# Designs tried in a protein design chat: VHH binders against Putative ferric-chelate reductase fr1B (fr1B). Part 12

Target 1, 128 residues: Putative ferric-chelate reductase fr1B (fr1B), of Dictyostelium discoideum (Social amoeba) (q54wu1r34to161)
Amino acid sequence: SNYNLQWIIFNETITIQVSINKKAWIGLGWHCQGCQKDGPMENADYSIATFDENGQGYVWDCYQENDPTSQPQNDTVFKGAEDNIISFSGYQTDQYSIMMFTKKLSTGDTVGDHILVNGPVDFVWAHG

## First folded at step 8 (VHH)

Design g17 (from g13 with R97K G98Y S99G Y100T S101Y W102S T103W T105L F107Y; framework vhh_8dlx_2)
Fold by ESMFold2-Fast, scan of step 8:
Order: structure tokens, then C-alpha cells, then sequence
Structure g17 (fold): chain B 128 residues (1-128), chain A 120 residues (1-120)
């Protein structure tokens, strides 16, 4: 599947748009700067976008698997404070899936030029 | 070795219910979130939902009214209850263990799957 990634940094925020030319759910992972590490495990932060039959997107924020701190939110009722995620929008048709979110940057945040969620299912791949 | 074994699939008539099981071994089951996903013939994977170690559940919104995920940590077993089955629910159903690192996938270990065929 072809994918497209665009980002913009403005006023201490980063907005990331990910699109895939395929009807699928989208996963995006990042490292938590304030999270503890368990040797040999790390706290993990994921955002997973799923879509209903009408193409409406929903975001699921997952933290450490042993202590989840986020609940699923759609673009209308997003909490915004958890994980420093300010906004979310997602939409899907038979031909594509799109996810866009805005996250507050902090001194410890690592964005990098690689934002990858890889594996045996259709995930978004992003390379700067 | 992490091992996940799904069971309970088979041929069912439309409108009926079915419960799938996933027997887990090789890790501390009670400490991990677990997922159910499915793949219809010729289609991509569709996420169904997950259940945290606490028992809290989250579902694909398009499937929320049709399925229930539960777990029994005393027997290391994950369940998927499906109601009002339709022909479009014909798929191979997989259980999966959630990953723990920020770059690990939401499911880092998969079972072999169990086939559900809804036909009349």
C-alpha cells in the first residue's frame, strides 16, 4: 500500500498526518519521555485509529500494557490532556484511511525522522 | 516460548451465537493486554478489540454491540463472545498478545487462528 506522511511544527506542537491507500486500521507508536523503564521492558505509548462502517475515526491511546491510562476517543469527544495529544481526526473510505493528530512537544519528546509501526498487519510507516 | 491456541470455531447458521477461546502459555498472562483480530477470506486484517490486564475492554466501534471480550486469569484463557452472527463474520479469528515497547506492534505474538464460517 502507498502511504503519505506530513508533519508541521508550530508553537510547541507537532501535527502529523498519515494516510494509506487502503481500507485498514492505523497504528502509530512513540516513546514516552516521562515513563519508567522496566528492565528489560519499557513503557510503551501507542495510538491506534479504528474506523466504523460510516468511515468515522476513533483513537485509542495505550500506555504501559500493565497499567493502561487512556480510553478510546473520537474526534468530537477527545480529552486532549492525556499523552499531550491535543486533537485527533480520522476518516476512512473504501480506498484510503487517514489519521491526523496534534501533540504537544516537550523538552524530552523525541520525534525523529522515523515514525514506524511495523508488523504482520497493515500499519503506517513513516520516514522523514 | 509464548504460545496462543484459539478454539471454538466452526460452521454456524446466521443469527446464532458463538464463543471462541484462546489458551495462553509461556508468559504471565494476567500481566498483559490481549487482542482479538480477524481476517475474512481475501480481505485484510480487522481489529475486533482488546482487554487490559485490569479487565477493562475497548472495541472496534463497528463491532461493539455484537461482541464481548473477557478473560479468566486463573486459567490463562481469553474469550470472544459473538452474537447475531452474519455471513460477513466469516473469517479466521486470532488472539494476540500486546507488545510492551513503544515501537512494538500492538500484537507481537499471534495464535494460529480458528475458522468461523457463517452459512445457511
Amino acid sequence: as target 1 above (128 residues)
Amino acid sequence: EVQLVESGGGVVQPGRSLRLSCAASGFTFSSYAMHWVRQAPGKGLEWIGYIYSSGRTFYNPSLKSLVTISRDDSTNTLYLQMNSLRAEDTAIYYCAKYGTYSWSLPYDYWGKGTLVTVSS
Scores: ipSAE 0.000, ipTM 0.141, lowest interface PAE 14.4, mean pLDDT 62

Design g18 (from g13 with R97K G98S S99Y Y100S S101G W102T T103F S104T T105L P106E; framework vhh_8dlx_2)
Fold by ESMFold2-Fast, scan of step 8:
Structure g18 (fold): chain B 128 residues (1-128), chain A 120 residues (1-120)
Amino acid sequence: as target 1 above (128 residues)
Amino acid sequence: EVQLVESGGGVVQPGRSLRLSCAASGFTFSSYAMHWVRQAPGKGLEWIGYIYSSGRTFYNPSLKSLVTISRDDSTNTLYLQMNSLRAEDTAIYYCAKSYSGTFTLEFDYWGKGTLVTVSS
């Protein structure tokens, strides 16, 4: 088992947990299927969790331009409710990394389609 | 006959502290992770945090400095300590059982909840 992705829907929110048996940062992407654009990299948002030396997690919001070749950019650093993200929690040890966040659920949203994991040498793309 | 029974709610003044309890029965309490969840009037459910079977805890970061979750496996009791209560903490508080002894976002049993009202 490389990593686990789980989620639960409460009312109009979704809470997502990503865990990996590795000391690494974690990214999770989602896209809107009701949006005007085609393609998995278009009109997609990414949240990336990083961890400090004490194991405390931080989430960085990134966005994709209307261009499949564009690079994600940090548009904010978040530890509380901002935009669609209501809450965030992250923790890391030498053996594993965990990220959890709660987000407003919108019609047409698809979560867990893209997962990014970056360790000392590599990163991995995966579909949920 | 799994049962979870929350208690300790009531009316408290802003700035005060309160401890909630959840009495569990009908399963091997020490083997499962447990969660606290709340629902404020007219709002959706908000996850507060969880505690592993090992005693490790994780919290909603928006509430991290305000709450502490603990467990007493000898009495099958889960606790939620809340400090510096504010009007927005007015909610029904539920304890919930996970499917396993580690974190999962799926809950198989919930209590009926206990009401906390923060008002002057």
Scores: ipSAE 0.000, ipTM 0.159, lowest interface PAE 12.9, mean pLDDT 64

Design g19 (from s8 with A33W S53H N60S W102F L104S S105T; framework vhh_8dlx_2)
Fold by ESMFold2-Fast, scan of step 8:
Order: sequence, then structure tokens, then C-alpha cells
Structure g19 (fold): chain B 128 residues (1-128), chain A 120 residues (1-120)
Amino acid sequence: as target 1 above (128 residues)
Amino acid sequence: EVQLVESGGGVVQPGRSLRLSCAASGFTFSSYWMHWVRQAPGKGLEWIGNIYHSGSTFYSPSLKSLVTISRDDSTNTLYLQMNSLRAEDTAIYYCARGSYSFTSTPFDYWGKGTLVTVSS
């Protein structure tokens, strides 16, 4: 694969680095299996980190309901996860792209922190 | 004021090793990821790798077998060990501090750089 992912846990933080052997946009998403919101129905909550064409970095929480009447949304109510992101940076050459971010593991008042701290973490990849 | 000062550059023969240093001041060094970046004559910037207070490191895939990054947080010093130097390693080597903001510029402070010339 063109992707290389590494993560390191230290002092209740996780640092994740993603690299790709191309000059390309990198997206990194993660979600929690078994996480529940609003009762017995299981909902998937995930966060995405990426860069745009101007090189500006973004991190946002997404919420996806398993209820057929619900739609995937940009969920501004979970912006509190941003308080738990310590750093986010990237670097790009004509040969490769690298993205790195550091997040707290032990703060639990946002959906993103719930996903990373209280349950299994699965990663979803995207690139431009 | 934040300051980063690289040293240890010079002229070295192919196949030899060289260790670069970066002295940091004006901030809590142990709280930051620190990076090495280089620029060969007429080329763009090339990221070499980074290291955190824990000793955790990430390296450029093309350089992983040729370099080692380390740090001494008691003296606020970052190191780059380079082995098996080749002519294409001729470059200005920069020490850079990792940014804590969401930006395409992953480094918020840089040193002036130290020149390494690999020449027979």
C-alpha cells in the first residue's frame, strides 16, 4: 500500500502519523465500535482530519446514525473534541505527504474522546 | 524569545558519519515535537523526521535506514545522526519546532540551518 500509519501512546496522549508516497490530500478517520448514544440504538461517531488544496488543516467530528430516518451530518455539537487535540500538522513534497496529530486519551466530555478512550478504535482512510 | 541554533555541519567524505545538534531556548522544549528538515542546492525542502519527549520517532521512509534522531531534554538539545553519507546528502539542515495550530505549515519556528557538504 501507499499508506503508512504509526501511532504512539505516551502520558495519556496518542500521536498518530500518516504518510503516503505521493503529493496528495490525506484524510484520517476513526470510529468506535460498540459506542452508543441516546439509548439502546448503536450509533457510529467518527472524526476526520485532513488538509485542503491551500494546505489548511481541518479536524471535525462526524456523527452517523444507524436509524434509517437519519442522515450523516457535520455535527457542530461535537466541536468539544477540538479541545483535546494538542497538535495537528502536515508536510508535503513532490514525493510524499505526511500528517501528524496528537490527541488526549483521558478527557471524556466529547464524542471523539469517548470513541478513543472508552472503546475499540478503527481507522478509515481517504486520500485525494 | 524562541530560538533554535543548529551546529555540527561541515565538509565530510562520502561513506562517513556526522552528528548535528540543535540548541533550543525560549520555550518548554519537552512539550514539543522537534523536527529535522533539509534543503539540497536547487531543491525543495525535504522532511527527515521528528521526535517527542517520550523518545518516540517518525522518519521519512526514504531516510529511515540512514538517520537517527534523538533528544536530551535536560539540555534542550536535538540531535541528528547521519550514517553512510552520500553526495546527495549535501544540504542545509534545519531544526524546526512542531506547530500546535491547524495549518499547512507544520513548523512554527526554524533555525538558520547548518551546511553539510559531502565531497571527496
Scores: ipSAE 0.013, ipTM 0.269, lowest interface PAE 8.1, mean pLDDT 65

Design g2 (from s8 with S99T T103L L104S S105G; framework vhh_8dlx_2)
Fold by ESMFold2-Fast, scan of step 8:
Structure g2 (fold): chain B 128 residues (1-128), chain A 120 residues (1-120)
Amino acid sequence: as target 1 above (128 residues)
Amino acid sequence: EVQLVESGGGVVQPGRSLRLSCAASGFTFSSYAMHWVRQAPGKGLEWIGNIYSSGSTFYNPSLKSLVTISRDDSTNTLYLQMNSLRAEDTAIYYCARGTYSWLSGPFDYWGKGTLVTVSS
């Protein structure tokens, strides 16, 4: 599956647009500087984009702490400025999944972000 | 040679509507995502939105209710429809071609821009 990934930085925000040539959920991860723990995916905040049967996109914010058996839980559906996400748009067809989100860079997250796609995991690193 | 030429700018009164065009040449227009970006006097660049080759559109949430982006692949033309214009919409408006590489940044070619002045 091919994907297109674009980002734009304006006024201490980053807008990231992802399109994927398949039906997929999309996971985004970033690290809180004040929340740092040892280990690659411990104490990481991430969001997952999912789509309903009408193609409407939703974002779920998850907080993953140190626990080898725990799975991230749905934290919130996107509601304005919660969890540093300013906006989210997404939709899905039979052939592709598309999402766009804007988030603040001054929230204490690290410079880079990770993007995960359902199936074999694809990691993409974004800097803002 | 890739060329993007914006047109349709000018002086317009607050509350009116305006449609901008961008004429593209030198590449297969239908294969690329296209973007609109603006710059108000003394300010940085502000992304307005884009349209994929599929026709799917994504907008800056601050502007979504005020603008519509469309394309006509038969004439290689990109459009920006703006409604309920405000003094804050005074800016140079650019069209830009989208890239497909995270590492290359979001745009690879830009037009020279068209000035929109909203004044009473």
Scores: ipSAE 0.000, ipTM 0.132, lowest interface PAE 13.7, mean pLDDT 64

Design g20 (framework vhh_8dlx_2)
Fold by ESMFold2-Fast, scan of step 8:
Structure g20 (fold): chain B 128 residues (1-128), chain A 122 residues (1-122)
Amino acid sequence: as target 1 above (128 residues)
Amino acid sequence: EVQLVESGGGVVQPGRSLRLSCAASGFTFSSYWMHWVRQAPGKGLEWIGNIYHSGSTFYSPSLKSLVTISRDDSTNTLYLQMNSLRAEDTAIYYCARTYSPSGTFTIEFDYWGKGTLVTVSS
């Protein structure tokens, strides 16, 4: 696929970088083992990154897979399913949509997180 | 053979700048993502940032305002520019190459240099 994906684990943090070969929304989802909030464990919580005409990235929370419930946020302010998120940034060109985020890796967290891309009509999912 | 050789380390005073180089050989440098990673004495590895083959850069949030990564594909060289150096920047600095197996989303480091020591002291 058109994904370029890298994650790095150092000193109890994970940094994930995603590059997509098109202008697209980029979605992030992850597990939090032991973070049982609602009934069954689900992959419903995630954040979506969008980009403006100048390539500036924004991140917003999403409770529904296909319908974001939060407005775009500053690209350096990340709010997601995990409460140990450190930072988020995004950038887009005519050829690429790029994002990076860093979070603390809790005892139950794993690199096998969910990543999805949603372009104008395209939906692409990458799962660890 | 694939080789990465860091250079430019040394003793510098706090507040000054320093530029590190990484000379690559034995592969098509322009086609690879490259990274800078450091290790302070007695500490674990800390990722600093990377640069795609296209030139796009990504940095550790804690270091973004203090470092710049660049590359010169005509000389197969990777650079790390560091500004406003602090005592806590004392570390061995490594450059590393990314490996991405065909058909996967997993990216690994497959080659590292031996490192170059930076000591920040008065």
Scores: ipSAE 0.006, ipTM 0.171, lowest interface PAE 10.5, mean pLDDT 63

Design g21 (framework vhh_8dlx_2)
Fold by ESMFold2-Fast, scan of step 8:
Formats: C-alpha cells, sequence, structure tokens
Structure g21 (fold): chain B 128 residues (1-128), chain A 123 residues (1-123)
C-alpha cells in the first residue's frame, strides 16, 4: 500500500524497482537460500538508496554479518559491491521515493552478495 | 544534440483517454530507462512511471491502474496512454531520460528533459 516492489530477471541479471509513497530513504535486504535465519536482518545483503534535497539518488550496497545490533556496512570494504551492480537509478519528489537497480545474479565464495535462485528467499524492507 | 520532444497534449473532456508521445534523438535510445513525469498547476513534480528496453515497466502506486507506458525502440519513441482522465490530471507532462546503465555510488538523475506538453482536462 505504502510501497511497491517488482522483480525482473533477464539475461542472468535481476532488476529491482522499489517505490514508496513518501519522501524517504529505502532499504532492501534478503537472505540467501542456505543462510541461517537468526533474525530478519541478520546475515543478509542490503541495498540502500538515499536522496539529496534535489532528488538526486545514491546507492549503497551493504552486507550485514551475524550481528543484529550492528549497522549495515559499505560492501566495498568486503567484496567490491559496485562490481555486482550493473546500473542504478533513483529519484525523489515530495510525494515519492523511487529506486531501481540491476545486479548480477551470482556471488562468489566470499562475504558479500548472495546468489539469487528460484528457491525461497526472505525479504526485509526498511525506510525512514 | 540530445532531444526529447513531447506531443499529443491538448484539451480533453473528463472520462476520455489520451495518448502522449515522446520522440527521442541524439543518443542510443535503447540503452536508457525513460520516464514520464508531470507537474500540475501550483504543485510539485509527480513521477508517473518508467520503462526499459527489456520491457520492464514500473508505475507510481497512485496511477498504476490508469496509465500504460510503452516504447518503440525502432523509432526512438516513448508513449504514455492515459485512461479515465479527471480534472486533477491537468498538468504539463514531461518525458525524461534518467541515469546511466553503469554503476557509480553517486548516480541516478534526470539528465535530459523535454519541454513538456500541456494536458487540460476540462468540460
Amino acid sequence: as target 1 above (128 residues)
Amino acid sequence: EVQLVESGGGVVQPGRSLRLSCAASGFTFSSYWMHWVRQAPGKGLEWIGNIYHSGSTFYSPSLKSLVTISRDDSTNTLYLQMNSLRAEDTAIYYCARYGTTKIDLTSGKFDYWGKGTLVTVSS
């Protein structure tokens, strides 16, 4: 009601769009199919969009590892998150915040983004 | 060089449908997400929706049932189909190119806009 989420899988990539019916930052997180489930934000990958006063969008790709009290950290420190994001587009008005990004579907044998497969995936949303 | 030219606006009666077009030139149209944005008199900008070459199309939550966005990459044209027009749909409608296909931690802005086409919904 307050937001819409859509997924499009194409040519080994996933394009995700989030729109929120308000002026806000947007967070998207998910667990890998094999990851342990200690809580909704533990052991998850995040993408967070923020906007400046002119509506310019910025994206931060974050990884949170097994610590429910920690803040998501910038993935560039751990895996080079920018290499996994193919495109980003974000826009904000007084009435809407919109984020759209395309990511590679695969992840390596390291800390960072997870492989998105057609198995079950738990999603976590935040905005504020 | 880069140009976006909207057309199809005008005066239309409530309840009618209207289709707007945007002719793009000066860039590789198929490489970009294209957006429709409107501005009603005395109001701020309102995002309508967007579309990519692949056919991925996303809409404002408040407008999803009332509009359809499409594109024809062979003619570099973007379309906005509007149905069941109401007085509150009176606005200048803009076509815009947004962002790039390459990632940067600081990216995503409207970099080119058309001049807009006025739609007036009036009896």
Scores: ipSAE 0.006, ipTM 0.172, lowest interface PAE 11.7, mean pLDDT 63

Design g22 (from s8 with A33Y H35S N50Y S53T L104S S105T; framework vhh_8dlx_2)
Fold by ESMFold2-Fast, scan of step 8:
Structure g22 (fold): chain B 128 residues (1-128), chain A 120 residues (1-120)
Amino acid sequence: as target 1 above (128 residues)
Amino acid sequence: EVQLVESGGGVVQPGRSLRLSCAASGFTFSSYYMSWVRQAPGKGLEWIGYIYTSGSTFYNPSLKSLVTISRDDSTNTLYLQMNSLRAEDTAIYYCARGSYSWTSTPFDYWGKGTLVTVSS
C-alpha cells in the first residue's frame, strides 16, 4: 500500500519506522499511560518529520496536554535524547519519505500509536 | 577521527551480484545504526536501507527484495549485498553512520563512496 509501518522491541527500547511511497511529511503519535497523564482526557505525544529541499529529515516533538483538537505544529524542535528518545533518522526523495526513531520503554507502558499520512490511522501496541 | 571507507565497486554485467564493504574506524561501531545510500549520475540521493545495532534491518520498499545489509561488529565492517543488478543501479554507493540528533540530518558521517557501473 501507500505506507509501511514496522517496529521492533529490544532491551527495553522500541524502534519505530514509517515509510511512505510519496513525498510527504509524516506524523506519529502515541499515548503513554502513567507518563504524562493529567486531567480528564488522555494525553498524547506526537513526533512529526518534515523534509527540506535536499531530502534531509527533521523532527518536531510536540506535546499535546488535554487538548485532543490541537494539531501538531512545526514550532518545537527536539534536540538530544530527551524524554527517553534515543535516536531519529528521516530521509525523503521524490518517490518516498522515511522516518525512524528509537525510544526507551518504561515498565508497565501501554502504547497506542496514531499515524498521520494524508489522514489519521490508528493502531495499538501493548507491552506487558 | 571518524572514517568510513567503502570498497567493492567496479564494472559488473546486468543480472549479476556484487557485495560492497564499508570499513569503519574512529568510533564504537557496534553502538551505531548504519545505512547505505546511493546516487545515480544526474540524480538525487536514494536511501537503500539501514541496520540497527541488534542486526535488524529495514529497506527502501522499492529495493527490499534486491539487497541485503549486514554487519560484522568484530571487524567494524558494514556490507551491502546486491543481486540481479540492472543498468539503473549504476551509482556511487555511500556508507553512512546513523545520527542520534533529532535536529540534524539523518546521517552525521559519510564515506567518499564507491562507484558501481552496471554495463554489458
Scores: ipSAE 0.006, ipTM 0.145, lowest interface PAE 12.8, mean pLDDT 64

Design g23 (framework vhh_8dlx_2)
Fold by ESMFold2-Fast, scan of step 8:
Structure g23 (fold): chain B 128 residues (1-128), chain A 122 residues (1-122)
Amino acid sequence: as target 1 above (128 residues)
Amino acid sequence: EVQLVESGGGVVQPGRSLRLSCAASGFTFSSYYMSWVRQAPGKGLEWIGYIYTSGSTFYNPSLKSLVTISRDDSTNTLYLQMNSLRAEDTAIYYCARTYSPSGTFTIEFDYWGKGTLVTVSS
């Protein structure tokens, strides 16, 4: 395939790597038991990676409840677990785009905190 | 009996490099993904990275510029190379047998070594 996805759950975190064999922005969505009403993208929690002219990656953590405090972050300006993302790195060349990030994973009572649901993860990508 | 034995830890000065080894026995080493995990004093476990059966690697993005994982299937040995060691790299380092359950994108750890202590201080 033209893209590859891997993820690891460990110690209440998930680390996800997405790679694509072309220049593209990368969207990663997941289903949340408390936030999904209907449709695959409705009320989903998701992250989008974009790349600048130097190949530097940036991540947007876009919570579907229209959280306006989310700001793009890269590996040089990232601070802490804001937006549930603990760490991020992204790189792009003429032949591929790669994104990797570690995110908090919560279970049980998640009032005020959206979690990943065991099952399929939806991907959206396009040549940017 | 599955056994994993880490070695190579010790006291090192900041800025130096160190290579850890993990000797595996009791299973077909070449058929398993392998991982390194560490735990700093008073902190939780931190996953470092894993290596596929092919030799390809997947690293924690916070650590990828500082570490390299490799394997030698002929000797059933896993390695962790660490460069530019800092005081915050002081931790017990564990190797773990890693596998991906059929039909999933996840990996899991089922056996761990006892760990090897790395202390970074002057």
Scores: ipSAE 0.000, ipTM 0.254, lowest interface PAE 11.9, mean pLDDT 65

Design g24 (framework vhh_8dlx_2)
Fold by ESMFold2-Fast, scan of step 8:
Formats: structure tokens, sequence, C-alpha cells
Structure g24 (fold): chain B 128 residues (1-128), chain A 123 residues (1-123)
């Protein structure tokens, strides 16, 4: 498989791990049941992880309705528990990329089956 | 009967290290994901991390630099190594068994917990 997706629910939070067997950006989407619904993608939130030359991960929080954040966040502390991601970590080697984050759960929320993966030149969707 | 028995807690000085153990019985230990969870006095539960059957680990990012989880399937034992202990690490530490061999939002959850072991970081 191109990627491995794992998650666990604990105390009204979900912790999600995504691993890819290559150097790549990782994006994960999920649907918010309480959000405005105008189509499958209008109801989705995305988190995108990028990695520096030392393998340190950074997260970008993107909403379909809101503009994407213009600056990456540190992977050890997610500043702003902006009603979504409360913690993040990520790392990358020559052979793989991994991200893990914790998100508050609302009733009816679910992990989307949309994985966004990009190498240095390509941006692709991967479906679960 | 499934049993999880934590040990290794006690009073420890700030800055020291401590290793907790969890002895598992009554199920095929090597087939299940395991976790450590703690609860400080007057606070809610805080998940520390989980360990896959392969030995791979996933930690609470807030605690990653301070802890290591490992397992010994030959002795049915789960370990939590804690370094550079601080007063805020004072808590009851619980060993927990995942209900399935797969992490899944629809079916996976913790199904058994130990009674916990108290760690007090003081003096």
Amino acid sequence: as target 1 above (128 residues)
Amino acid sequence: EVQLVESGGGVVQPGRSLRLSCAASGFTFSSYYMSWVRQAPGKGLEWIGYIYTSGSTFYNPSLKSLVTISRDDSTNTLYLQMNSLRAEDTAIYYCAKYGTTKIDLTSGKFDYWGKGTLVTVSS
C-alpha cells in the first residue's frame, strides 16, 4: 500500500497517524457534520504536513471555506487550539514520511478518505 | 480472566528516572495494541501513548521527549520509561488494553484497564 492510516479515539479526541513510503508532503481531510454542507468538499477540513531538510514536520491548517494559513506551525506545539487540531508531530526520512495529530471530536465527525500526497514536483490525491 | 497489573510506582525525587511495568495475563498479549494513560490529582485522563504489536510506538506529542513505551512479548510485560521527572508528572498511571488488533474508529477502543500505580514526584 502507498500509505498507512491509523487512528484511535480517546477521551473525546481522535489521534490520527498517516505514513507514506516516500519523501512527500502529506495532507489529510475529514468531514465536519456541523459545518455548512454544499457538497462533499465544501464540508471538509484539511491538514497538510511539510518537512524540512532535517526531517522536522510542520503543519498547515486549511479549511475549504477559509483561506489556507500562510505560515507553517511548529510540530511540537500547535499554537491556537482553533477548534480543531490540538497537537501535532511529524518526521521524515529518506524512505518515509509520517505525521500524527490530535483533534477534538464532535458527534458525527469522521475521518475523510482523502489523502493528498506531493513529492517535489507532483501534487496528487490518494483515496483510501 | 484478563488481568493487567501495574507496578513500579512510588515516591521519586525530581530529575530522576522511573520505569513502570504492566504484567498482562488472560489473553494473547502479543496480538494486542497496548497503551499507558495517566491521571494527575484533580485532573482528567491524559493519554501517554500506544504501542503496536510490531513494537512501533505513537506518543502524545506533549510527552514524547520524556517517555518511552516498550513491550516484551516473551514475558507478557508492557513498560513505561520516564526520564527527568517533574512535580507535574505526579499521577496515577494506568495500563490499558486495546479491544481489537486493529485501530478502527467504528470498533476499536480500550476494553480493559489496570487499577493503576501511583507516582509521586516530591521532596
Scores: ipSAE 0.000, ipTM 0.202, lowest interface PAE 13.3, mean pLDDT 65

Design g25 (framework vhh_8dlx_2)
Fold by ESMFold2-Fast, scan of step 8:
Structure g25 (fold): chain B 128 residues (1-128), chain A 123 residues (1-123)
Amino acid sequence: as target 1 above (128 residues)
Amino acid sequence: EVQLVESGGGVVQPGRSLRLSCAASGFTFSSYYMSWVRQAPGKGLEWIGYIYTSGSTFYNPSLKSLVTISRDDSTNTLYLQMNSLRAEDTAIYYCAKEGSWTIDLTSGKFDYWGKGTLVTVSS
C-alpha cells in the first residue's frame, strides 16, 4: 500500500504514525463535534503536516466549517493542554513522508478520523 | 525466529548515566522501526520512544530530556542512552520491533520483544 497508518494508546494518550511512500503533505482529520456535516471534510477539525526543502516537518492545527480555503494555523498546535497535541515529529525524503504525534485522549474520543493526502485527494478513514 | 536480547542493566547510583543495548536477529533489522519500553516495580508498561529506519526519533514527552535512542544497522543493535538516572528509573527495560507499538500497552503484551534487562538506581 502507498501509506501506512498505525497508532498506540497508552496512559490516556494516543500516538499516531502516518507513513506515505511519496513526497507529500499529510492531513489527519476528524469530524467537528456538534457541527453540521454536509461535505467531505468541510466541517472537520484536522492537523496538517508540511515539509520544507530539507525534509523538516511542521504541523498545523486547522478548523474547517464549510470553508475549504481555511489556512493552516500553527499557533496552538504545541501548547499541550490548550490543543491536546503534546509532541510531534516529521520527516520527508524524495521517497517517503512520515509524521508521528501524540495527543491527549478524553472519555468519548475515537480514532475514527480521516487521513488526507495531497493530490489527487483521497480521504482515508481511521478507526480504532 | 525473531529474537531481541537486551543487555547493559545493573545497579547504578543516582545521577549517573547508563547505556543499554538490544541485539536483534531473525529479521532485516535496518527495515524496521524499533522502540524501548520499561516497567517499574508494581506499575504498568511505559513506552520510552521509537526510532525510525532513518535514525530519527520520537520520545515519550515525560522522558524526553533523559534519554537518547540510537541504532547501528551494521551490527543489528539498538541502544538506549540514559542520563541523570533517578530512583524512579528503576525498571526492567525491553526493546521491541515496530509492530509491537500498535498494541495497547496497558494490556502488557507485545508479540516481538525481549526478556528485558533490569536497571536498579540505588544510593
Scores: ipSAE 0.000, ipTM 0.129, lowest interface PAE 14.3, mean pLDDT 62

Design g26 (framework vhh_8dlx_2)
Fold by ESMFold2-Fast, scan of step 8:
Structure g26 (fold): chain B 128 residues (1-128), chain A 123 residues (1-123)
Amino acid sequence: as target 1 above (128 residues)
Amino acid sequence: EVQLVESGGGVVQPGRSLRLSCAASGFTFSSYAMHWVRQAPGKGLEWIGNIYSSGSTFYNPSLKSLVTISRDDSTNTLYLQMNSLRAEDTAIYYCARYGTSKIDLTSGKFDYWGKGTLVTVSS
């Protein structure tokens, strides 16, 4: 599956756009410099975009615990997780999925470390 | 007050080109990515593309060869150039911004939209 990742840093914010040429949810992982201990999945901060049957996008901000076997938690477990995402837009058709979001950039954040894509049948790990 | 005002729509013949404009006011235009979105009669919203504050563009793959988005930050104006217009391009065209405010978890929509400009491609 092909993907395209672009980002723009302006002032203290980063705007990231991810597109893939298939119908799937999109996850983008960031590691803070003081948070990464073991492997790329530990202490990672994930933003996950999902789409409804009409192609409307929604975003969830998740924090991965320092446990490589645990699944990312959704934002209902994280009080204030949405405050990390300033704006979001997403659009999906049968041919592609596109998401764009802006978040406040913290000193020590590592951007575009991993892109996770999970369609109806496929799971793809990509580094951006 | 944030305002986005589209213009340039009208009746146009198939195969022709048309350029739409969007005049922005009430915010620092140069700091925002701007989007074009359309809605054809009886259909849902279709994302056309966007342009970042850097000038980089990203297009709906099904429309990439038919449209060009540009901006003039000195005049706070966003443009959509459309070529080889077809009857199926008949739609209301919206200029949209996604703001720096919190997302709306129920809608996932852009923060601000213009009222739209109607493009009718007549046979």
Scores: ipSAE 0.000, ipTM 0.144, lowest interface PAE 12.3, mean pLDDT 63

Design g27 (framework vhh_8dlx_2)
Fold by ESMFold2-Fast, scan of step 8:
Structure g27 (fold): chain B 128 residues (1-128), chain A 123 residues (1-123)
Amino acid sequence: as target 1 above (128 residues)
Amino acid sequence: EVQLVESGGGVVQPGRSLRLSCAASGFTFSSYAMHWVRQAPGKGLEWIGNIYSSGSTFYNPSLKSLVTISRDDSTNTLYLQMNSLRAEDTAIYYCARYGTTKIDLSSGTFDYWGKGTLVTVSS
């Protein structure tokens, strides 16, 4: 398949790995079903991974993308960071792109993913 | 009966290395992805990493340079190699088998755990 999505739910956190069989940026969104009014992606927290020519991954949040001081982060734990992201890692080769992140799960949240790949947008939803 | 039995824990000095083992029985070990998870005293669970049937590994980014996971399917054994141990690595280390789906994120959980092995890092 064009991408492979794996996850582990553990002690109120979720760790998600996304693998794509090509060089691409990767985006994942977290959706609150009761919060959606303007379309499936407009009320979700997003994390976008990009990769440099050495294959090193960087991530930033789209939740506060109107803040001009926001900067991408690389392969580090997000202490007190945006989107409740605890950690991030990403790497890319000529054959694939991988990202992994861990984030907190809130009680009552509807678990769902918006997967953005370099190209048309794909949406993946899972229900608890 | 599915069983996972960790071993190799103990007291080690900071900066040293340690290898943990997990002996699996009661299922077709080679068909499952296996995971290492730890819990420091008074803290929650922290996922360390996993290894797929193919031998591909994926690690917690904060631990990626410090650990290596491997498996020996002929002996049904999972390994965790830890290097440059620090006091904050003091924890009970668990071996776990993961039940997962690729479409329904809400249905995936760890379905079997070992009892754990204690690692204490102190000078």
Scores: ipSAE 0.000, ipTM 0.186, lowest interface PAE 13.1, mean pLDDT 63

Design g28 (framework vhh_8dlx_2)
Fold by ESMFold2-Fast, scan of step 8:
Structure g28 (fold): chain B 128 residues (1-128), chain A 126 residues (1-126)
Amino acid sequence: as target 1 above (128 residues)
Amino acid sequence: EVQLVESGGGVVQPGRSLRLSCAASGFTFSSYAMHWVRQAPGKGLEWIGNIYSSGSTFYNPSLKSLVTISRDDSTNTLYLQMNSLRAEDTAIYYCARGSYSWKIDLTSGKTPFDYWGKGTLVTVSS
């Protein structure tokens, strides 16, 4: 596959790593099971990582809003839309695009890897 | 059969460097991602970083500039290099073998590690 996804849970936090074997932006979503939110991507929070020409990663929060004025955050000072994301790191080379982030895990949260690349959207849900 | 044995811990002064080793046996070391994890007194586990079988590394962003993980597949050894040690780095350091699983139960207390060692204590004090 063209991407690799791994996560690690410690106490009440989860760290997620995503890598793709090409230069691309990366979108990753997760669902809130207790949320009754409608939008382009129902019942989901999304973060999109983009990269500048030096390989520096930036993250955008896209929950329920097509707001082009949202300010990107780099890997030093990222803050999530609902204070759930603790940290973000992203970098890109000519062969790879990589992102890693840590978030607080709440009772009832689930993780689904909705991967968006410069093209079709892939959805993979993790349960169990 | 599967064993992971950490070594290299001890008492070090603030600002110095230390390298930890993990000797692996009983499995094909080169085929697995390996991790370093620590636990400070009275606190929970903190993931430090990992190294995949390919040699690619990923670090806890809070620790990235302070640590380096490497491996020597010819000797089945994992390493953690730590620089600029502070008192808050006092902890038991564990190496762990990664279980590469995409199906993780977010409500469980299980870690994505199959095996880990008994740890090596690092004490940073003046």
Scores: ipSAE 0.005, ipTM 0.183, lowest interface PAE 12.0, mean pLDDT 64

